# Designs tried in a protein design chat: VH-VL binders against Probable Brix domain-containing ribosomal biogenesis protein. Part 1

All scores and structures are predictions.

Target 1, 157 residues: Probable Brix domain-containing ribosomal biogenesis protein, of Methanosarcina barkeri (q467k0)
Amino acid sequence: MLVTSSRKPSARTRTLCKLLSRFIAGRCMTRGKMGMQELLEFAEGGPLIVIGEYHGNPGELSFYDEAGELLFSLRFTDWYSKELDSYWFSGIEPKLAGQGEIAEAFKVFFHFQRVENDKIDQLPPSSTLIVVGENDIDFMGSGKSLFKLNLRGFKKY
Positions, changes and structure headers below are counted from each chain's first letter, unless a header gives other numbers; antibody chains aren't numbered by Kabat.
ipSAE, averaged over its two directions, is called F for ESMFold2-Fast, E for ESMFold2 and O for OpenDDE. V2 adds 0.75 times the mean of E and O to 0.25 times the DockQ between the complexes of E and O.
[cut] stands for letters that were removed.
Atom coordinates printed by the task and the answers are left out, and those that the model quotes come from them; centres of patches stay.

## First folded at step 1 (VH-VL)

Design c1 (framework fv_cofetuzumab)
Fold by ESMFold2-Fast, scan of step 1:
Structure c1 (fold): chain C 157 residues (1-157), chain A 120 residues (1-120), chain B 111 residues (1-111)
Amino acid sequence: as target 1 above (157 residues)
Amino acid sequence: QVQLVQSGPEVKKPGASVKVSCKASGYTFTDYAVHWVRQAPGKRLEWIGVINAGSGDTYNNQDFKGRVTMTRDTSASTAYMELSRLRSEDTAVYYCARDYSSGWYEFDYWGQGTSVTVSS
Amino acid sequence: EIVLTQSPATLSLSPGERATLSCRASQSVSSYGDSYMHWYQQKPGQAPRLLIYDASNRATGIPARFSGSGSGTDFTLTISSLEPEDFAVYYCQQRSDWPLTFGGGTKLEIK
């Protein structure tokens, strides 16, 4: 999977691009001056995530299918745990848990292995997991929150 | 220059435990993960588990749950795999292997292997 | 767990010939342009050696005659012109999900 940003991203947006891509076992691509057609070439037939900014901070994720059609977008604020400083990234795709409209959109988009909410506690501590909740999306590794996207809005296209 | 050197062959009785060592050199031990893989005579490779050499965190294959313990000694740059309650089916060559990127699970360097024979 | 099936179990060829080895996964090990399949070579009495990582990338020091291809559930290792030292057992390995798993191997032997 390809993850990129809007043009001329801030340092914080570049940081989220790198973290998100590593977490989902994808690739972060420097946007530069590339348009959608060029980004699709680098996505090699896969879908694309674009990180947008609000007032110099990452604030939006836009999810595009393999044809470059916008499927949905999320508005958020980002939070980072101190655990990130020493975290070992697995390189294996995370599992996905959660219920609700955003969770269903993620399940269709990512095709990650799904975990029922009532079985999250049964996963090995070393598992990586995306938990889509009502108020946030929690990116977990080794039983710890590594970073979160606090939800501010959702739009389906 | 990167080398993983394992301990010598072991012969054990059923029910015993075996502890295999893997001494790393030529790189910063705590920056990488060490995986354990075994191969029974004439059989496929079987993944046992992984240890992060820096943190000591482990993740083990469910097929070995309750029987395998992985540890490391950062001062000696050595990883250990202990398998308890040995069965004849545990007869195999046991390998340690370095993870290229501590998360890409491609084994760029391997130990020479330790033969473990379980027989009465 | 993801089961990897390699075929044929044994492949008998002569030096100079092209070898094509197959690995099939019980479920997709590909995600969005990337395929999480590695290939190893093992000679008798030796540890495995990494040849190809993530389906198509040749590992450092591996000769150009080795190439990998495929996506989804169907993967191929190709040796374009066999050298005497290439007669060995070849294993595929997936890193798409825990536990990491290996195929049963293809033994490449002299005809």
Scores: ipSAE 0.007, ipTM 0.532, lowest interface PAE 12.6, mean pLDDT 86

Design c10 (framework fv_cofetuzumab)
Fold by ESMFold2-Fast, scan of step 1:
Order: structure tokens, then C-alpha cells, then sequence
Structure c10 (fold): chain C 157 residues (1-157), chain A 122 residues (1-122), chain B 111 residues (1-111)
């Protein structure tokens, strides 16, 4: 799975690209001047995530299938835990928890192992977890929030 | 192109401290984590710890708890590893190595320094 | 910590022969189809050189005769036909958990 950004991304957008790609065990690619068709060539038959900006900050994730069709997008503001600075990713794919339309879209898109909400605290200490909630999406490692996307909108295509 | 150049050999007395430097060139220093690994004569490689060149945050092997300090200087593109309260068992070649992945997430080492010999004796 | 055991400690072979080196982990270093085991080559007086990462991916510049395989706790480095420059010490390393750990090494020497 490829993760990239809009053209000429801010430092904050580049940081989110690297963090998100590491978290989901995917690749972050510098956008440069590439158009959508060129990005799909680098995705090597996989799906694509594009991070868009609002007023110079990362503010949108757009999810494309292997054919380059836009499946859904979400709007957010980003938050980063100080725990993130000392966290070292294991390269293991995260588990996915949560309910609702965004959680279902993520389950279809990512194909990660699902975890019921009441089983979250039974995961190994080294595990990573994406928790899709009502108001945010929490990216967790070792039982702690590493970064969050505070939800501002969702659109399914 | 990518190069990690370490400081020269050190000879220390037991109880002293040693500080080894690792100067990076040929890449954006802050985009990659730096690991420290040592090897005593005839022994296996032993991981000491890692530092993010970007944030300066460290994660260290518990076997070195309280004795190792890692720092970096972004202006000089240089990482440092200081080991205190030296013992004869700390005699080893100390290597710095670049983590292929940002934030240390890959934890495999694509480029290594040439090594710094540290001898702790009498 | 995860303990890595390499066998044999020493392997004596001739150029042209196939070398098979083993690394066993005290617990699984694999998750969801990925395996977090790396292999390095070290020659006397030199720093180690990355050969294989994530069990089976050949590092940049590494000849095709080097291959890695395995999952779970059992991993293998194979050199299909030894060249003179391949006689060195080989180490496996895991990144499944912290601290990072290395195996004891396998010394590949000329018969």
C-alpha cells in the first residue's frame, strides 16, 4: 500500500505521510510532480492513500482502489502525542477496531485483522491498533495513543 | 555517497567515560535514525540503542541502563554515544549504523561507520 | 528479549558449493505473513554488510546467489554457489521486538 501527499506538501504533511505509512506497514512516496496515473504505477497494483492539505496543514485523506477509483475521503485535524517521539515501529500490520460507516470503510479497504472493542486490552504489548471512534481515529501502540485524526467529515463515493 | 565517519580509537582506564562520534554525509541527516552496536573481540554483535536524528529521542538496551547516553547535533550532522563507568568487558569495536527507515521503524542497517576501537585496561 | 541461535557455528565448504545457514528464534518473529529477520555478512576488520531484510528481500547491490527464507521461528540464509569473497561470518538479527538482538554468528570458512 502506497501513501503520498498533495504536491509541495508542508513539513507537517510530510510527517503524517511517513507516520501513517510506517503505522500501516506501507510505503510513503514523495509526490514531486507526479500525477495520479504515475502514482498508480508506483503503487504496484495496490491501493493508494493521498494526504491533502487545508490551509497548509494535513486535513484530508483520500482512499483509492487499485484501479485509481476514489472510494471515500475523510476530513480531519491532526494531533500528535509526545509518546510518538520515542516510539519505534515494529513493522507489524495494525489491528482494526471500531464501529460505524468509517470503521466499515476501513475494514473493506485495509483488510487488517479485526479486534472487538472488549478484546483491545488483551492484545500483546508490542501490537499496534487503529481505533475508529465517533469523533476521532486513534492510532495506538503499546497501549498508548501515538497520533489521532480528529474527524471533521466523511464522504463515501 | 552515503558515509558515516566515526572518531578515532580510544584507550581508557576502568571507571572512565568514552564518547564516540559518528558524522553523517551524503543524505539528509534528520531523515534517518542512528543505531549503536558493539562487538567485543571474538564475540557477537550487541545492540546498544537508537537515537532519532530528527527528535533526539532515544531507546536503549536495558543491559546498558544508566551508563549510555546518546545525543546528536543536527547542525554538524553528527551522532554521539557516551558510555560511562567503563569496565574491561566494554573493550570492543563500537559501530554507528543508519536505520533504513525514518523513526527507526525498519531496524535494519544499510550503512555502517567504520568502527571505533575502545580499549579499557589497567 | 528474543534469543537467536545460529547453526552451525562453523561451516567448512569449497567454492562452488551451496551453503545453508540456520537461525532459530526463541519466539515467533513473524506476523500477518511478514517476518522481521535480517541477515548480515562481516569480514575480518570490517563493519557488517546488510544482505537480506525482512526474511527474503535482497538488499541493494547484493548478488542473486544470496537468498533468505523462513517464517515464525526458523529462518535460513542460502548461498547457491559460493564465491571466494563469500567466506565470512554471517549474523541474523530480529526486529520483531525490543531490544534488537543478533545471533551468535556462523563462520563460513574454506575447506
Amino acid sequence: as target 1 above (157 residues)
Amino acid sequence: QVQLVQSGPEVKKPGASVKVSCKASGYTFTDYAVHWVRQAPGKRLEWIGVISAYSGDTYNNQDFKGRVTMTRDTSASTAYMELSRLRSEDTAVYYCARDLEYYGSGSYFDYWGQGTSVTVSS
Amino acid sequence: EIVLTQSPATLSLSPGERATLSCRASQSVSSYGDSYMHWYQQKPGQAPRLLIYDASNRATGIPARFSGSGSGTDFTLTISSLEPEDFAVYYCQQRSDWPLTFGGGTKLEIK
Scores: ipSAE 0.006, ipTM 0.515, lowest interface PAE 12.0, mean pLDDT 86

Design c11 (from c1 with heavy chain V50W D99G Y100G S101E S102W G103E W104L E106Y, light chain R95Y S96D D97N W98Y; framework fv_cofetuzumab)
Fold by ESMFold2-Fast, scan of step 1:
Structure c11 (fold): chain C 157 residues (1-157), chain A 120 residues (1-120), chain B 111 residues (1-111)
Amino acid sequence: as target 1 above (157 residues)
Amino acid sequence: QVQLVQSGPEVKKPGASVKVSCKASGYTFTDYAVHWVRQAPGKRLEWIGWINAGSGDTYNNQDFKGRVTMTRDTSASTAYMELSRLRSEDTAVYYCARGGEWELYYFDYWGQGTSVTVSS
Amino acid sequence: EIVLTQSPATLSLSPGERATLSCRASQSVSSYGDSYMHWYQQKPGQAPRLLIYDASNRATGIPARFSGSGSGTDFTLTISSLEPEDFAVYYCQQYDNYPLTFGGGTKLEIK
């Protein structure tokens, strides 16, 4: 899975691209002047996530399938935990939990192992987890929130 | 002033275990990671793994899987690295180092090193 | 794992000369204008000392004669005018992916 940004990303947007790609065991790629066709070649038959900006900050995630068709997008504000200062990503794919329209879209897009909400507390200490909630998407490592996307909107195409 | 002070030199027989300590001072111990790195005589530095001093969570280089255990004591501001089933090729100086910001992954302060010699 | 190759293995120079040290990665360690490469100095009997982080930023207390450059797979540490205390072994280190890896080192020695 390839993660990139809109053209001329801010430092905060580049930070989120690196962070998200490491969390999902994907690749982070500099956008430059590349169009969709070039990005798809680097995605090597996989899907693509593009991080867009609102008012100079990361504010949008757009999810594309392997053919370059936009599947859905979500709007957010980002939040980072102090836990990130000492957290080390293992490169293992996260598990996925949650319910609702956005959670179902994520389950279709990501082929990560799924976990029911009532089983989250039973995961090993080293596990990473994406929890899609009503108001946010929580990216968790070792039982702690590492960063969150506070939800502002969702659009399915 | 930030300091990491390690335990003294060890001489062990093959098959034994060694436990090295690293006592931190001059900063909030639980806000940082402690990394372990070794260097055999005349060889390059080799990363062993890290421990989050606050949570106690660890990540180990797969080359040491099953032989290394990292722990910490928050009341003593001390990190520990235990290496089991020692072999002669484990002879090295073992360093602890403080990890920087997550996205930089640099080692800004280092312990003085602990010499571990494994011989029969 | 990402393999880092440093060259030359040994560089013999005199004080006042310019030193250029190379580190090559087996795959790119750069994304979005950031390069995930650090440089350390090690003197005999001592722990390593951080010189440069994120390819080009000098660590606190490091003299201006030290500079880092490069991106992708090719990185350089430059010492513009060697001082006697600069003769040491220099290591590059990547943090693009686990495991964290170090180069084989370049020994800078007096001619």
Scores: ipSAE 0.006, ipTM 0.514, lowest interface PAE 12.2, mean pLDDT 86

Design c12 (framework fv_cofetuzumab)
Fold by ESMFold2-Fast, scan of step 1:
Structure c12 (fold): chain C 157 residues (1-157), chain A 123 residues (1-123), chain B 111 residues (1-111)
Amino acid sequence: as target 1 above (157 residues)
Amino acid sequence: QVQLVQSGPEVKKPGASVKVSCKASGYTFTDYAVHWVRQAPGKRLEWIGVISAYSGDTYNNQDFKGRVTMTRDTSASTAYMELSRLRSEDTAVYYCAREPYYDSSGYDWFDPWGQGTSVTVSS
Amino acid sequence: EIVLTQSPATLSLSPGERATLSCRASQSVSSYGDSYMHWYQQKPGQAPRLLIYDASNRATGIPARFSGSGSGTDFTLTISSLEPEDFAVYYCQQYDNWPYTFGGGTKLEIK
């Protein structure tokens, strides 16, 4: 799975690109001047996530299928935990929890192993987890929030 | 045409609660956040907080902590702001406003505001 | 919170004159080359109207005589030649960080 950004990304957008790609066991690629056709070549038949920004801050995730068709997008503000600075990423795929329209879109897009909300506390301490909630998407490791995307909007195409 | 229409004026007693509505039209309600701002007579604009129309997620200015509740009804395309334990200092015009969409292209912004709701807290 | 200080509090001018309004932030509201500052016009009994977004971009329908400039902590709204309808209160607003904050306003009045 390929994660990239809009053109001329800020340092914060580049940081989120690298963080998100590592968390989902994908890869991050510098956008440069590449158009959709070039991005699809680098995605090697996989789906694509593009991080959009507004005047230097990451603010949008757009999810594309392997043909380059836009499936859905999220608008957000980002938050980072102090725990993140000392966290060691293993590159293993996260598990997915949550309910609602965004959670269903994520289930179709990512194909990650699902866990029920009431069983989150039963996961091994080494597990990573994406929790799609009502107000945010929480990216968790070792039972702690590492970073969150506070939801501002969702659009399905 | 993008528009936010607010409920009519309210007169309340100290200690009461007031709930102001903001009905959106002309755009997809759940794609934008709604901000609440107030202005006391002759004073500056004061930001109360924001609600995501999609998720219902809120951030409230600490000056209003414990007194402000923001909600929305997606079927009615309406946002609500409830202020409890009213004081005379809460007398103000209350506005809702739409948050501009994030767009990396430098899109031509406009930030529609509701017409305002006068809230008077009498002794 | 980020405090915005507008000056002068009141500016008395005649139609045809140039108006320069200042807004200073207690900390930088610029990041990655962009500035998170808006300017609004408010007339008595009306909701605020967006004039300038992101420090220097004129909003749709706003006359060319209005312009914004500045970055970091110091921002300016300029009206090149005042028209009678321009006498109003002007507010700057930052959206760099929560809580969003407004300046105290500059009242532009006829001399």
Scores: ipSAE 0.007, ipTM 0.485, lowest interface PAE 12.9, mean pLDDT 83

Design c2 (from c1 with heavy chain D99E Y100G S101D S102Y G103Y W104D Y105S E106W; framework fv_cofetuzumab)
Fold by ESMFold2-Fast, scan of step 1:
Structure c2 (fold): chain C 157 residues (1-157), chain A 120 residues (1-120), chain B 111 residues (1-111)
Amino acid sequence: as target 1 above (157 residues)
Amino acid sequence: QVQLVQSGPEVKKPGASVKVSCKASGYTFTDYAVHWVRQAPGKRLEWIGVINAGSGDTYNNQDFKGRVTMTRDTSASTAYMELSRLRSEDTAVYYCAREGDYYDSWFDYWGQGTSVTVSS
Amino acid sequence: EIVLTQSPATLSLSPGERATLSCRASQSVSSYGDSYMHWYQQKPGQAPRLLIYDASNRATGIPARFSGSGSGTDFTLTISSLEPEDFAVYYCQQRSDWPLTFGGGTKLEIK
């Protein structure tokens, strides 16, 4: 999976791009002047996530399929835990938990192993987990929140 | 220039413990993960585990569960792997290796290896 | 764990010939256009040396005669024209899942 940004991203947007790509076991790529066709070539038949900005901060995730069609987008503000500063990422794809329209969209898009909410505390210490909630999306490692996207909106295409 | 220099050869009896060191130089030690890999004579490489040199977080191959402990000393830029309750089948060359980029688990620089022989 | 099977176990060739080495994974090590397979060269008495990472990228300092290809479960390391220093053991390694695993190796020897 390829993760990139809008053109001329801020440092904060670049940081989220690298962090998100490491978390989902994907690749982060500098946007430069690339259009959709060039991005799809670098995605090598895979889907694409584009991080957009709102007033110079990361504020939007747009999810594209292998043909470059926009599937859905979400609006957010980003939050980072102090736990993130010392956390080591395992390189394994995360598991996915949660309910609601965004959770269903993520389940179709990512194809990650799903875990029931009541089984979350039984995961191995090396596991990472995306918990899609009503008000946020929580990116967790070793039972701790590492970073969150506080939800501001969702649009399905 | 990047170098990983390991401690010298060890000869141990069954049931003993061995602690191998890996001294890093030529880069910022805390920015990289250090992996441990072993190779028994004439056999394939076998991954033991990894330590994040910055955080100290580890993940070990479950085949070594309860016997391997990985640590590091950031002031000395040194990683350590201790293997306890040694068996004859633990006889191998033990390597430390630097992860070439964050998360990607390819090993761009390797230590020279430490020979560990377990025999009665 | 993901099992990597390398073939042939031994390949006997002469300098100047093309070498093709195979690595097959028990399950896909590719995800969303990326393939998490690396290749190493090991000479007797030495630590392994990284040749190729993520299926097709040459590591720094590795000659152009070395190339990697493949996706999913089937991967290939190719040496277009063998030099004397290329006779060694070659290992593939996956990073798609824990634990990290290596193939059994292919020994490339002089005919």
Scores: ipSAE 0.006, ipTM 0.514, lowest interface PAE 12.6, mean pLDDT 86

Design c3 (framework fv_cofetuzumab)
Fold by ESMFold2-Fast, scan of step 1:
Structure c3 (fold): chain C 157 residues (1-157), chain A 121 residues (1-121), chain B 111 residues (1-111)
Amino acid sequence: as target 1 above (157 residues)
Amino acid sequence: QVQLVQSGPEVKKPGASVKVSCKASGYTFTDYAVHWVRQAPGKRLEWIGVINAGSGDTYNNQDFKGRVTMTRDTSASTAYMELSRLRSEDTAVYYCARGEYDYVWGSFDYWGQGTSVTVSS
Amino acid sequence: EIVLTQSPATLSLSPGERATLSCRASQSVSSYGDSYMHWYQQKPGQAPRLLIYDASNRATGIPARFSGSGSGTDFTLTISSLEPEDFAVYYCQQRSDWPLTFGGGTKLEIK
């Protein structure tokens, strides 16, 4: 899966692109001057995530299918744990937990293995997990929050 | 030229510990991961674990939990794998291998020559 | 853990013939066209050598006669025209989930 940003991204937006791509076992690509058709060439038949900015910081994720059609977007503010500085990403796809319309959108988009909320504590210690809640999306590794997206809005197209 | 050179063969008694080294050259050591894999005579390859050469962080196979310790020395460009409380079934050739530490992490593009470890009474 | 089953265990062929080696995973190791399966060659007394990474990408220096294909749970390594140096043991390996695991190997031998 391909992750990129809006054009001329800030350092914080570039950091989230690299972090998110490592977490989902995808790749982060420099946007440069590329339009949608060029991005789809690099996505190699896969879907695409674009990180947009709000007030100079990463603030929007837009999710595109393999044809380049916008499926949904979410607005957020980002938070990073100090655990992240020493965390090693395995390059293996995370599991997905949560309920609600955003969780269902993620389920359709990512095709990651689903975990019931009451089974989260039973995962192997080295597992990575995306927990979609009502107020945030928590990106977890080794039972700890590594980074979160605090939800500000959701729009389905 | 990328090269991984491992320490020489070891013969150990049950209950002992063994420490295998893997010296890297021809690339920036801290930009890659070092994986450890073993192979018992006539058996499949078995993944032991991995160390991030830059950070020193490790992930290991739960089958080795409590017995394996992986470390590295960045100034010497050398990775180490120590296996304790040895059993006869630990008799194997132990390999270190370089892993890309970015998108294609987990494929092993360069391997050491292997270190034979024999555990016998 | 993800179990990888390779078949056949032994394949007897002559130089010039096509070899087809199979690797089956106990669960899918693919998503959206990306497949997290690698192939290695091992000769007696030597370390393994990377041939194919992420199902179909040929590693640096690997001859064009080697190709990988497949997705989901079923993967294939093909050698289009065997050379004498190709008679070796071949292993598949997945990176879809922890721990990393290898198949049992297919021994390619001269008949």
Scores: ipSAE 0.007, ipTM 0.573, lowest interface PAE 10.7, mean pLDDT 87

Design c4 (from c1 with heavy chain N52S G54Y Y100W S101Y S102E W104S E106A Y109I; framework fv_cofetuzumab)
Fold by ESMFold2-Fast, scan of step 1:
Structure c4 (fold): chain C 157 residues (1-157), chain A 120 residues (1-120), chain B 111 residues (1-111)
Amino acid sequence: as target 1 above (157 residues)
Amino acid sequence: QVQLVQSGPEVKKPGASVKVSCKASGYTFTDYAVHWVRQAPGKRLEWIGVISAYSGDTYNNQDFKGRVTMTRDTSASTAYMELSRLRSEDTAVYYCARDWYEGSYAFDIWGQGTSVTVSS
Amino acid sequence: EIVLTQSPATLSLSPGERATLSCRASQSVSSYGDSYMHWYQQKPGQAPRLLIYDASNRATGIPARFSGSGSGTDFTLTISSLEPEDFAVYYCQQRSDWPLTFGGGTKLEIK
């Protein structure tokens, strides 16, 4: 899976690209001057995620299929825990928990293993997990929040 | 052209430390992670660890617990790996290598290797 | 850690023949459509060269005779028609879990 940004991204947006790609066991690609067709070449038959900006900060995730068709987008503000500074990612893809339209969209897009909310505490402490809630998406490792996307909007195409 | 150039060969006594450098050119240094891999004579490749050239964050193979320190200098586009408390079994060629795309952990560009010999 | 076992240790063939090299992982290195196995070529006195990444994708500049396949725990590197420059040691590498690990290598030598 390929993760990239809009053109001329801020440092914060580049940081989210690298963190998100490591978390989902994907690749972060510097956008440069690449258009959609060039990005699809680097995605090599896989889907891609593009991080867009609002007011100079990361604020949008757009999810594209293998043909470059926009499937859905999220608007958010980002939050990072201090635990993230010392955390290094295992390269194992996360499990997915949560309910609702965004959780179902993620299930279809990522193909990650689903975990029911009442079984989250039964996972090994070292597991990585994406928890899709009503107001945020929590990216967890070793039983702790590493970073969150506070939801501002969702659109399905 | 994209290139990683490493420092020259080292001969050390047991208990000493060695610091190997890896200078990048032909690409934006901070866009790619730098991994360290070693190979003892006639043996398989062994992964040592990785450093983000952007943040300086590291993750090390626990087989090298407490002995490996990785750093980088963004102004010089150079990564460093220091291995302390050397043992004879640390005798190997040490390579730095670039992630093809940050997070892919596929090494498309390698340094030429630095021979480290540990003996008294 | 994930242990990678390559077989055979040595494969003796002639130019023009097909080579099939195997790599088995101690646990699955595949997740829902993606397989996190890479292949490298190493010639004496040289650093390794990336051939295949994520099981089946050919790296830039690598000839079409090289191909990768497999999923789960069983992976194969195929060289469809050996050229003289292909006689080298080949290593597989997984990126599914930390630490990153390499196989023991398969030496491809002239018969």
Scores: ipSAE 0.006, ipTM 0.515, lowest interface PAE 13.9, mean pLDDT 86

Design c5 (framework fv_cofetuzumab)
Fold by ESMFold2-Fast, scan of step 1:
Structure c5 (fold): chain C 157 residues (1-157), chain A 119 residues (1-119), chain B 111 residues (1-111)
Amino acid sequence: as target 1 above (157 residues)
Amino acid sequence: QVQLVQSGPEVKKPGASVKVSCKASGYTFTDYAVHWVRQAPGKRLEWIGVISAYSGDTYNNQDFKGRVTMTRDTSASTAYMELSRLRSEDTAVYYCARSDYYEYGMDVWGQGTSVTVSS
Amino acid sequence: EIVLTQSPATLSLSPGERATLSCRASQSVSSYGDSYMHWYQQKPGQAPRLLIYDASNRATGIPARFSGSGSGTDFTLTISSLEPEDFAVYYCQQYDNWPYTFGGGTKLEIK
């Protein structure tokens, strides 16, 4: 899984690119001048996530399949927990929880193990988890929020 | 001219806090990030963290484990770094430096603020 | 964290000679044509000065005798013909991953 940004990303957008890629056990890549075709070569038959900007901040995630077709996009604002400063990523793929069309889109795109909301507290303490809620997407490790995407919009293509 | 000017030297006791300021002039403050870097006598440069002057968002090196707070004041074009629970090992020169948001190097540095922690 | 190892720790040369300074990273700091490595010069009592950004690009005002090269884990700073003002400490710095880290420095000395 390849994660990249819009061209000439801000420091905050680069921060999200690296955090997101570490969290999903994927790879973050500098966009540079690369167009879609070049990005797909580097994805080596895998799907692609592109982080777009709004007013110099990360504001959009766009999800592309292996052929470079846009599947869906999210509009958001980002938030980072102080817990992140001391957190060590293990490289293990996260599990996915939540309800609704965004959660279903994530399930299909990522192929992560789905867990029921009422069974979240049964996960090992070392687990990482993406919780798709009504107002945000929470990226959790060791039972704590590490960073969140506060939802502003969702569009399926 | 483009410059970053830091506050003057500080002498603190162990357990105290220190707050260093870094005033920017000669450029649009919010177009750059401000990094904090320290150097203990005779030792290497050590990166403390960075703050976006635009958003106020920060990323802190975990080696400082909840002891560092970075803030900025856009109306004063000034960045601040506060380090709490000071130890003798925190004795160092503390620098602020700017980078553009593409991270093409820290091209302008403050003159440094000497912080001495002793009983 | 990414550890940067600079060698030699001290390099003793005369003006007019060529200096070659090494920086090795514990993991790759390059991605698809981009290398996230900078070089700085520091003179006693002064803040560091940016010399080279993104492995090979000279910063504004830096003389042509300074050049950088390398990719992946192995990077080199070269000074083609040393001037008296070049005797200083040189640091490499990576920005591929958090936290950003500096090498231990190479001290360039006369004689």
Scores: ipSAE 0.005, ipTM 0.502, lowest interface PAE 13.4, mean pLDDT 86

